VH-VL binders against q9m1h8. Designs and how they scored, part 21

Target 1, 233 residues: q9m1h8
Amino acid sequence: MEETMAEEGCCENVESTFDDGTNCISKTEDTGGIESKRFYLARTTAFEMLRDRGYEVNEAELSLTLSEFRSVFGEKPELERLRICVPLRSDPKKKILVVFMGTEPITVKSVRALHIQISNNVGLHAMILVLQSKMNHFAQKALTTFPFTVETFPIEDLLVNITKHIQQPKIEILNKEEKEQLLRKHALEDKQLPYLQEKDSFVRYYGLKKKQVVKITYSKEPVGDFVTYRCII

## First folded at step 4 (VH-VL; framework fv_ecleralimab)

Design S6
Fold by ESMFold2-Fast, scan of step 4:
Structure S6 (fold): chain C 233 residues (1-233), chain A 120 residues (1-120), chain B 107 residues (1-107)
Amino acid sequence: as target 1 above (233 residues)
Amino acid sequence: EVQLVESGGGLVKPGGSLRLSCAASGFTFSNAWMHWVRQAPGKGLEWVGRIKSKTEGGTTDYAAPVKGRFTISRDDSKNTLYLQMNSLKTEDTAVYYCARTYEWDYFDYWGQGTLVTVSS
Amino acid sequence: SYELTQPLSVSVALGQTARITCSGDNIGSKYVHWYQQKPGQAPVLVIYDDSDRPSGIPERFSGSNSGNTATLTISRAQAGDEADYYCQVWDSSSDYVFGGGTKLTVL
């Protein structure tokens, strides 16, 4: 199946390689605009990512087809209309905002404009910027002026949901108390836990931070559940 | 911005009791793990104990020398941390610091300390 | 119980590099944190997680941790760096452990 998927994947992942202008031998004709398909793929992956992080996502957004996306947003979507704002399931007062940025370079002025635009958003506790251009050093530092965590993703990283193509285990982020108890129970020190690097796609997908621990449970028939732990370093 | 202000220190006789307070401001106190750290005159820093946030169980832990004699508590409505010290010994003479940990393992903010002198 | 060992004192000439060590069994498996304390003042965090600096701490302060020794390095030493320095770890058996402290004298 992976072999069949790999052969057909040259056409299916044309959007993930279209930034390189790569064209597969078996490529099917794209009857719509590349721009709208790119935003459709990235936005769908963003919704799936937020659902997997514990946010309340409307099922209609997860099942939206490319054709339906284009009927709503058009062939050249307006960036502000693409924004996603959803509450955390465990605490609906906490919301996350996903902002799609344009192709122009992101500067301190761009970040200051975002501060103004979100000033009326009550309960915003995290933000994700989907980037189509480089961000200068000063703009990167300006992101730290927000009172919450701001993550950035090149749009290319969201054109394919990496977890959808990997058998997905149950993921649980341990709180500080749970991590400390784990270390005590197994007589481990902080750096003796198996680790994942911050740059890893999995770590970025779940928005994991340095020193956080994830509990990963694989449903393994007929053996039963297999549990492992990873610390972000 | 972040402020920790200790009070309640003073002179007490061996076997006596004393309660220290730490008034916190500039952060969400209810989410913080809070600690007491002491320093005997001319000596080094010694961890006394801690209390976790109520959302993470609100449990307390103590260093061996004070276990059973000292009790840590918190009042989130007043943003205040307490240290109840009973059966005081001359060895308990120290400046007592209120401190917050980032995550759980390092102290990012300290109060100015309050001196406790246990003497006859 | 876990122990951290620091030298009692270290001297450095103005403008030179001071190195303060913190020794512990397999300390490289733990994150090491460093505090500066001036007479009559509360401790101030100067290095956390082995090598990271809090906002406001000059780049002259750096840290490392491997094997059995962690090191606080103070480059281009200034008179104002004169203080006691304490290393600290969290240990799964001993909780919060501080070193005995090192008095840095800037000559």
Scores: ipSAE 0.507, ipTM 0.833, lowest interface PAE 1.9, mean pLDDT 86

Design S60
Fold by ESMFold2-Fast, scan of step 4:
Structure S60 (fold): chain C 233 residues (1-233), chain A 120 residues (1-120), chain B 107 residues (1-107)
Amino acid sequence: as target 1 above (233 residues)
Amino acid sequence: EVQLVESGGGLVKPGGSLRLSCAASGFTFSNAWMHWVRQAPGKGLEWVGRIKSKTEGGTTDYAAPVKGRFTISRDDSKNTLYLQMNSLKTEDTAVYYCTTDYEWDYFDYWGQGTLVTVSS
Amino acid sequence: SYELTQPLSVSVALGQTARITCSGDNIGSKSVHWYQQKPGQAPVLVIYDDSDRPSGIPERFSGSNSGNTATLTISRAQAGDEADYYCQVWDSSSDWVFGGGTKLTVL
């Protein structure tokens, strides 16, 4: 584990009981300052994730500083303004929408509202909901009513980009042709490949689906690069 | 919304030739891998062959009974799949279905089929 | 080449559970898919990847696959379930393989 608290972590969980001492922690201006930093981190990670998935992302969004973010969105960003809608590089008529949800519980009514809001958005082929609250099972089931795949991420999962850690191997998603060639070459069924769970953080980051195969390359082996394959289950 | 419509079936003599077509709509045809599946009267389903998307090599594969006699091709500008059948045998008599594979191993969309009858 | 074996026919009483088997060597290592075909109609996918249902297929349809036998189970059988049922797998050496089909009769 090399995971450390965020730089603002000392101020995020203020439990000071005294006026003197470590009062620099308790002197956060308000919850809005923390809120804007959370949205900044999550939105930056979302853009990086979309770029890594093959979407066309503006470089200005990837290089935006916290200070610049706050000058654009303010200390208490409006959720609708945070939304991301970008086209796939290989097919610009296909777009993905990232929606930042509030702290109120997400219900079937919330999902119906989203249907109405996106009804005029032509070319949507995928959607991501960034969650700050729990979804009950009825709301989760309602997500299947969209004509495309809807993924959900707790905002906590987007505060750090896991792929930027030095220990991460190179991950390549095989297309249908590459998967078939691999299985035929080795006379394998996809069930005979080692597994990677749908809930795995890398699987979620790259938006991988069941039955897709990934090629994982580890560069720090004694004999050079070590290659392995995983099937998503 | 996905539609597959086969045409070109009919009566043909043994040793003859026939070309089937399948008009596709409601999906991005150019990215799809396309298959032909047949069914002899009163018999079961039998895979005939497939063609991959051009971006993934555009290669074809055939079942042993038809290899060397049948050719699968596609015209992405017309969203149309073709099956050229040569040296037809009475055993080729069947309803021919146009279908797509989802993730390469099952068939989620089927046309209504076109009947090919090989007889003298 | 790889072969799948199904019974020629299965009968079930209205409201009872029908089970249609699909046998193949080590079929449990393969993903099994099931199609329903009514007279004069194209096949319809009813189960994929052993046990998953396409949108619109009732929960009465379920599947399992282990060892040498895959099974399509139709609970609370209805008159409208009367049809031919085909299992299908992909094999690295035999490509797409269909079973011979099973005629389901609802009495």
Scores: ipSAE 0.426, ipTM 0.799, lowest interface PAE 2.5, mean pLDDT 85

Design S61
Fold by ESMFold2-Fast, scan of step 4:
Structure S61 (fold): chain C 233 residues (1-233), chain A 120 residues (1-120), chain B 107 residues (1-107)
Amino acid sequence: as target 1 above (233 residues)
Amino acid sequence: EVQLVESGGGLVKPGGSLRLSCAASGFTFSNAWMHWVRQAPGKGLEWVGRIKSKTEGGTTDYAAPVKGRFTISRDDSKNTLYLQMNSLKTEDTAVYYCARTYEWDYFDYWGQGTLVTVSS
Amino acid sequence: SYELTQPLSVSVALGQTARITCSGDNIGSKNVHWYQQKPGQAPVLVIYDDSDRPSGIPERFSGSNSGNTATLTISRAQAGDEADYYCQVWDTDSDYVFGGGTKLTVL
């Protein structure tokens, strides 16, 4: 119906050239760019996360542009080439591996394949799987067969670095001594500390485990700094 | 993988001294909080004391019955835990276990134990 | 001084469910850990943090902790479950506290 048409308004919102409309449209409709852009964003966030966790990350990886990423990995990056393996700054013998998984469902067979693939990787002390599909309970249980902690992140969770938001609090992990002294000083039981759940974005970003306590410092002007403590459950 | 092996147990007279050793392997000993736990023949488990990692202060804590008589130490270069027992009493007769805690609060690995007998 | 109380002995018929209790003042606010000890052997961790199982411990072993009582539950009891069982907590004043132990007999 002509009464429901708003052609002039719609056309005014679209940047185009009438001499070469196909060329103009193709500049905005990157047919392979969505996949490469998702991997670029997730990989960049992963490197930033590993740097913040104390791993030795190459500065070139942190400064890589989308255009440079596409020049190296192409429009449809090969998953094995995206893998990250970096050493811990405090102990270079300890390494973490980040594995990018495909879109097919992850099964016990997929986990067994990972065991074989990493069998020659000396010094692995942790692993992160970046997921594009659901993992069933059997596959999740199979992750416990690795001799180190394996974390999983849906790729969607790595498209933005949450720590770069304005007004983010400062998070510090207490060691065992600091936690014990905190509990002892205030005569507190473990279960009397306020909680942060494992699904919390900061808990996942820093790879925090159950029973760890974090000191959270909020900066709020004009009041100044405010400190609180949370136990991971 | 993780292994704890105690040694140094034996027969000693009341008022005597004895030093126990615990050789650790299969984990980063220098970062671990280490403990001694004892068990008198036919009785229950009793915590003796602990030593924290040196990076976390290296401090020691003792159960009331042994405080002032027993000293716990560690040699991270040798992956070895020690228990120096002085002024031994007949009630100190027990199997002494070397144990590691996960975090600070539960014992995830235990040695086989070494018997200390305090008698005539 | 914090204290944990366990029954001296518990009997269970083969294939039935055994329940071993550990009583302490407001124990539900603490994390409770359980150890199995067979004659002449070192203790083995069977439950930690109230209800979690270490790798290698069968699903027949479970735990709970509420109010003044923590419980270790062993379902479908087997002859090989005969052992002494100890509960343990960490306390801010008393440090590491063990229960007196419970001898489980499978009839």
Scores: ipSAE 0.209, ipTM 0.679, lowest interface PAE 4.8, mean pLDDT 84

Design S62
Fold by ESMFold2-Fast, scan of step 4:
Structure S62 (fold): chain C 233 residues (1-233), chain A 120 residues (1-120), chain B 107 residues (1-107)
Amino acid sequence: as target 1 above (233 residues)
Amino acid sequence: EVQLVESGGGLVKPGGSLRLSCAASGFTFSNAWMHWVRQAPGKGLEWVGRIKSKTEGGTTDYAAPVKGRFTISRDDSKNTLYLQMNSLKTEDTAVYYCARDYEWDYFDYWGQGTLVTVSS
Amino acid sequence: SYELTQPLSVSVALGQTARITCSGDNIGSKSVHWYQQKPGQAPVLVIYEDSERPSGIPERFSGSNSGNTATLTISRAQAGDEADYYCQVWDSSSDYVFGGGTKLTVL
């Protein structure tokens, strides 16, 4: 249950607390730059997320400061310029596109326009939409017309990188061979592994799919590595 | 889009040999685990064996009734799966299907099947 | 060796709901998949991972799995649903196991 994230005002207060003390004098009354700061935080988290998912991300994008972001994109960033398109590290011909949506309601017409805009993007194998408005049932259904998986994230979910406040474990997605060997070795069935729900923020962050098995390695200096396995349900 | 086409079936005598082929198209064959499943006339489906992708070891596994007599292989350059059947028995009479194992443990696409008859 | 048991046949009236069972020891711990096979044709996947539908399979087809019984449910049955239906699981000791098949007749 994440009740502290239930209200949008609380999300911004959490972010403000997290970023407290840096450039205090210039940032204290930055009400006019709230839009650019929101996009900056979400875009930075998106790059970190894509890096953690195995995509090739330019280090310069990860190290971009808020002031540098504002000098490039302005106080009212143009949505199309915020888009991210990066290749998968293990297969560079496969790319993912992150699209930042505006505050206007997302309709079937919006999805149709997006189809036209991406028609020239060769090698696109996945897409993420960053939302600032609720998507109705018809628009959600229209996302299934894309020939690849389309994920959505409310922009509020990307204002803070949840992985930064926990000791970063090593995450490995098991292939079919590794999964089968694990199950045979321990005489287990798929549903007998401990599970993580697909709604879990961790699962959503790494883009894990239902039925995948992940090996999670925690590093503890006095004891060494601790390994656990989870099946996504 | 995905298509699997078996060939090589026919009539053989007990103790004989036969080689089946399955031509695959519409997907990246080299990444797929492939299976052979058979069905005796008027009977149910029975798993015969499988071959894993080369990136996951390329190993083969067989059902007990065919172990030691049947060999599964693949040619990724030709997008083709093979079943070499030796020391055939009358109990091996069946329609043989090739099938794709996509995510894990189920067969999402099947070929049309090829009939193997082992008699007299 | 792990075994799956299906009824030999099930009849349903046109437009009514058919239920085909697949019984196995603790089958609820396994993922169950269902195949439809019409005479002279190859099997077609209709349900995977207990309750998921492949693209192109109508919403009338649904599945469930708990305890010792998995069920394929076909609502608003049509003449074209007449076929043999097979359940299938993977077992760590028995590899890939199929049920004996159920012939569905639409009256």
Scores: ipSAE 0.397, ipTM 0.778, lowest interface PAE 2.7, mean pLDDT 85

Design S63
Fold by ESMFold2-Fast, scan of step 4:
Structure S63 (fold): chain C 233 residues (1-233), chain A 120 residues (1-120), chain B 107 residues (1-107)
Amino acid sequence: as target 1 above (233 residues)
Amino acid sequence: EVQLVESGGGLVKPGGSLRLSCAASGFTFSNAWMHWVRQAPGKGLEWVGRIKSKTEGGTTDYAAPVKGRFTISRDDSKNTLYLQMNSLKTEDTAVYYCARTYEWDYFDYWGQGTLVTVSS
Amino acid sequence: SYELTQPLSVSVALGQTARITCSGDNIGNKYVHWYQQKPGQAPVLVIYDDSDRPSGIPERFSGSNSGNTATLTISRAQAGDEADYYCQVWDSSSDYVFGGGTKLTVL
């Protein structure tokens, strides 16, 4: 109809007229400023993830602002300077290393180079690779040559902390003793527990493994605490 | 390479006592849940008991036929598991295996076994 | 007390497929593990968590578990597969339970 067609034409002309100045400013931000923001977000989420997994994380890292990040690392951060290495709170001899990878494809040679780079890092018990490119099947298999678990995250998965969008429950990973007691107390078989799949974003965030059980406590005032359990399959 | 080596088996009269040892190497013994499993001549496998790691309570559990007569202990400084057998019966005649569980529910490594014979 | 039942013996021709069963009430709700024992030797884990193989165990060994029956399958049977096979579960009331064992004979 003419009323809808006339309104459509008017909006189109207004749109083109008001596309001024602001586009130039946003395009300027599409360069080094966008890159530093991407690394800032991913690194902040990584620290939050490690804190939530029981690692000793400096509060200064968690409260770092984008402006402060840029003052320290610049507009184009050096990948090696972004690395995170922190100990477990319960056992300081055990450390985790987070490595930010470049945009080049990750190959078996890349994995071998990483072995050399970390050879002097005593106490590593886990590693996380933050990826900006694909890893082929052979490179993925080569990750099994490390004497500890190596996890991978596409950098885009770390740009937002998914746990912040939910009223955060208290998360506890049960040890073998606690899991066995849970099964005995409720007369349950291993496969009768409610489950979460390994590919689940929550499972990946906490680095959970098959057959581990997570105790999840929700606090909703005034009704009090609500507890559930999930087994990873 | 994981190795478990049992010793201390032999011939004993009914009512007697024996102490078995299991020397472990090739893994962090202090973190492992350790077990004794036995096998009577020509018969099947029978779980005897276990001891948990100290970090997970260090408690012991026993199968009904041996409860009150057998005691399992460990010395993490020597990477050694023990089985103290008291009030032995002819029904206790068996090869005794030292075994480790992965997680807690399956036996991933076994020793060669040591024979205990209870007879007159 | 939880109980696992296995046949006393199973025969298979060289190169053919052997199937060894392990029966237990609602065993499909439990993880089943399988051990191979040759005369005069200690048991060796050949299948864990129903169907997973330890490093060094040939692809010819596979497992399944559903309902009241778990099965160990040995394809392309070899003379060296001749042994006793034991199934095992953990039960919340009975702790560690082994089946009675099955003697596999390769003809």
Scores: ipSAE 0.429, ipTM 0.796, lowest interface PAE 2.5, mean pLDDT 85

Design S64
Fold by ESMFold2-Fast, scan of step 4:
Structure S64 (fold): chain C 233 residues (1-233), chain A 120 residues (1-120), chain B 107 residues (1-107)
Amino acid sequence: as target 1 above (233 residues)
Amino acid sequence: EVQLVESGGGLVKPGGSLRLSCAASGFTFSNAWMHWVRQAPGKGLEWVGRIKSKTEGGTTDYAAPVKGRFTISRDDSKNTLYLQMNSLKTEDTAVYYCARDYEWDYFDYWGQGTLVTVSS
Amino acid sequence: SYELTQPLSVSVALGQTARITCSGDNIGSKNVHWYQQKPGQAPVLVIYYDSDRPSGIPERFSGSNSGNTATLTISRAQAGDEADYYCQVWDSSSDYVFGGGTKLTVL
C-alpha cells in the first residue's frame, strides 16, 4: 500500500526554484498521478496474490515503490508493459499471464485479439484479466474458449491487499492425496464439508478451484488452535 | 492436444502374462493421476486401477478382481504408463483404456484402447 | 460395495428431450460424471461434477443430481447422440464405480 501520495505538504522538489522570496509551503495534491498510482497498487497486489498462489515472483517487484514504478512505466503506463508472466514454483513449465485491460468495453473482438496475442506463449496454463470496464455476456462466454482458466478482477478489487489489512487464519490448500485421505479417514463426501463459494474474496484471492479443499487454522486464546475444512463450490 | 495411446494388447493363454503401455503427450504427465479402465466385449466400463503422481506419493490402487495379479507403474521420463498383467483369466478379456484423472475423481481424456484376448 | 443402476436402453424421437437416469444410494451426496461412447470408439466426457460441461460439449447436454437419482438430459436430440452413456462416481470404499450403461436410440 502507498499512502504518501495523498499527503498535503510543502514543496520538496530538489530542482524547484525559489523566487521573489515566496514561501514554498503549499498543499501538494497528486491529482496528475492518480492513473499511475492505481496501476501501481493493482500490479503490486497482483504480484502478492501470485506469490501467495505459489508462483515465482521477483522480490524486486514486491518491494517496488511508487516512485520507482513511475520511473519505469511513466505517469500514463502502457497496458502491454504492465503485463505479468510468471511460472509456478512447483512446475516452471506452467505460467500465468496477467493482462491489464483498458477502459473501452470488452467485446468478443477483444477476446479474439487476446487469443492471437497469446498464441505463441508456450506453457501458459492460466490467465487473469484486470478490468476497467464491463464485459458483456458474449465476451464472458468467449472467455470459455481458452484451453485454461481465465479469471477476471475489477481493478478496484486489487487496489488493496485484503490479506494485509485484516488478521487472517492460516490457510492451507490440500492436494488431491491429502483430500482423499481426509475423506477416507472420516467416511465423508466432499459435499458434506462446509463450503466456500467461488465468489468469496479469499477464494478469488488464492484462485481456488471448484472441489478443492482448504484447511483453515484459527488461533484463539485460551483454547489455542481451531481447525476446520472447507470445500470450494 | 492431449493424447493417450495404448499398445501391447494381443492374444494370450490363461495363466499367461502381458504388459500394456500407454504413451502420453500434450500435458505434464508427471502431475497426473493415471488409470486403467477396461471393457469386456459388449459389456460396460470397469475400473481396473490407478497410480498417483510421484509428488503425491506415487501409490497404486486396484479393483478387487485384479488385485494381486496386476501391477501399475509409470515412467515420468518417458511419459509412459504401464499395466503388467499376470495370471490372466478368460474374464480379463477386454479392451483396456488408459485415462487421465487431472482435477479430481473423473476421467477427462481417454486413449483409444488396446484389445487383450485371453483364450486357449 | 457401492453400485450404480442405469436403464439398459432409452429411446427418444429426433428433436425431443432424452433423460437417462443413474440411481445409487444417496448419490446426491456424490459427484456424478457422464461419458458418451459410440460403437468402436473410446468414451468421451460429456458432463462432470453433476452438471458441468467440458469445452466442446453442446449446451443441450445437461445434468442434475439429487437424492438417489442423477439424470443426464439431452435436449433437441440429434442422430449423432445415439450412443452408450455411462455414469460414474468416486466412493471412499469402492473407489471408481461405473453404471452399467444406457443405450440411447434416436428414432
Scores: ipSAE 0.536, ipTM 0.853, lowest interface PAE 2.0, mean pLDDT 86

Design S7
Fold by ESMFold2-Fast, scan of step 4:
Structure S7 (fold): chain C 233 residues (1-233), chain A 120 residues (1-120), chain B 107 residues (1-107)
Amino acid sequence: as target 1 above (233 residues)
Amino acid sequence: EVQLVESGGGLVKPGGSLRLSCAASGFTFSNAWMHWVRQAPGKGLEWVGRIKSKTEGGTTDYAAPVKGRFTISRDDSKNTLYLQMNSLKTEDTAVYYCARTYEWDYFDYWGQGTLVTVSS
Amino acid sequence: SYELTQPLSVSVALGQTARITCSGDNIGSKNVHWYQQKPGQAPVLVIYDDSDRPSGIPERFSGSNSGNTATLTISRAQAGDEADYYCQVWDSSSDYVFGGGTKLTVL
């Protein structure tokens, strides 16, 4: 499990210190707005994240260039137009919505406005808020009023896809039956499984929740596949 | 707004049969693992059995005292859980609660309970 | 079969701290859940996964679990806290196991 833990640490380091080739950016003479580039990067990462979580994502969105993004959304994109709503591949009646928030502090009023805006969106089972400002104590509590899980990501966390720079393991979330069978088979209790913290960058990327058990498969040349299990705490 | 409402309790003679129902609302019933938990007058809580979601096998499990006599079933189209009790004994006298587990291991919502009295 | 042991009764003075224990072999390796039951009512979840509170449960309720003993702590006890309290675990061999229950009396 030491090798698996080391690989996870490397992925977090990539997230903390990303090099996007400042000399190349300067050389290409990027003439567009910083705002549109930031939204482009975050939205692209969001689509990649949703694809990796098992949602049905249009390949065109994953291959969209910055130039194409700017031709569609302009230099100052309208936040509502940036929203993503895609169905889960295994169950198309379950949809996730990604909402890009503005730079204003997020308050209880902001959350109430979201409730109104999504009232006609049938089949929502999850939501992600991309934040450009701090959320006060009351706004955070107000997120619990949604009938589904709402995750938040600072926009800075989506400017680079941490999974693209490191060989990533295959991650499978066990359902309740599979987890119970695993525990019975090995005569284990929940706390006897190795764990990953909820705040871990990979846990957040895949949207894993407390008490879920994930099967992590590493493909190592020349040894072959290496399997480990982690419980989220 | 999660609600569980039991019905069907009553007085029955030893050796008799009774069927309990639990009407569920306010959550996606088809995804939930549902349970029956009982409590004899003045005594503690005792797990009776469970039924898993259909997507996770739809299988049933029972506590040793009721195995072979009680059957749990579900009708996802009606959001209803059932407990068929056969060959009832005086020691089966209890309030029977319908309960949902979060994941599979703790009971986050309970019905109000329905009393089953097995007496001659 | 796996067994959980609770004291039959615990008394606490109004405004003081009550502690209800739940003992089991290596219970610290299991997630412990706690239910409050008032006379004539269904049980209500007050603590799950050792120490987490459901929405609507006051912060006066807290839990811990280590070794062979789990504890439900009720600080600043109120008359309305008077009830029976049950601990519960899931065990790979015994499925769902409840403690015998503890009657909390607020004096």
Scores: ipSAE 0.305, ipTM 0.711, lowest interface PAE 3.1, mean pLDDT 85

Design S8
Fold by ESMFold2-Fast, scan of step 4:
Structure S8 (fold): chain C 233 residues (1-233), chain A 120 residues (1-120), chain B 107 residues (1-107)
Amino acid sequence: as target 1 above (233 residues)
Amino acid sequence: EVQLVESGGGLVKPGGSLRLSCAASGFTFSNAWMHWVRQAPGKGLEWVGRIKSKTEGGTTDYAAPVKGRFTISRDDSKNTLYLQMNSLKTEDTAVYYCARTYEWDYFDYWGQGTLVTVSS
Amino acid sequence: SYELTQPLSVSVALGQTARITCSGDNIGSKHVHWYQQKPGQAPVLVIYDDSDRPSGIPERFSGSNSGNTATLTISRAQAGDEADYYCQVWDSSSDYVFGGGTKLTVL
């Protein structure tokens, strides 16, 4: 007796309609190597993403220029030096690690080596792998052997921060009390909320998990605010 | 790694009082929503009540049969959950489990339970 | 007051498939969770969110939830699977609701 209706959100690829009005000057002044610029852009986006997910990020990392990045990491950055490890603001004992992978194909052997390398990192609660190469099915399966969630992003997905280039509504992730109160107030079960797919670019950016609810507020002067809720499925 | 250890159970006469404790370890107790669930001898599981984390209001909720008689509290500095049981009835005879919920809606870890017998 | 109904007992032969049902009004709109309880022991979560398994729970355990009935399926039953099984939901009006429990006997 569950009314199952196939409905799709119209906003899955909103970035392609964005009005690109800023950042022209910094782009025209870049004269360095492509490799270091790619790592710089991806790492900057990763820090912005982690900040937006509630991790404690040093402001110096967010304001780092390409020139400063190259002074620290060189034209051919050492992958291990690019790694990011930051704690959650709400629970400093929980840390996330971002690992930049090389250009060689990622295999089960690569994943096993990563296990050994991070064995002394206490407090890891999540990990992100930034990929420059194909990960075969066996390597993907091996990621489930970690005791925490491991996400992967092709480096190309981190060269631009999608949240900078759209007319951004205010996005808030509800905590479990806020979600429970929402359901109780409206006499809803959690499968009765409108949904977003886990594959959605915004869901991936914020690292949202199934059953989490996002409150989206659209502000249009003078009309005022419009609020909608989406549950991740 | 995660452990919940109940204590304080025993024999009490009807109308009496008893306080249960649950010592938690292996997780950040202060962030967890904690619950008491009971099971009468040979019967099924019955939710008793819960207490939310301090950061999410620290409020308590109770099942109808115990509301007004039982009080749940927590001491985050000691990683300990409490159940104060007053005006005990023979129908309160049960093994009392301390349990944690993931999110708010399912119980991912349970203690071993402590037996409370209410009899004359 | 929301209510969940389970059969009192289910028997399965060693190596065969057991199915334990949990019935509730429009239960398919809720997430169903399943617990295994062996004599003298605390309950153990075996399925959450209808069909997901916690780490350490074998793939022989699976779940489904649709309409008015949720089902826990135990394939290739083993002697060690003998236990009481409880379904559970959170309901917006009744909070935490457990089924009455099903005793699984492996023959």
Scores: ipSAE 0.445, ipTM 0.803, lowest interface PAE 2.3, mean pLDDT 85

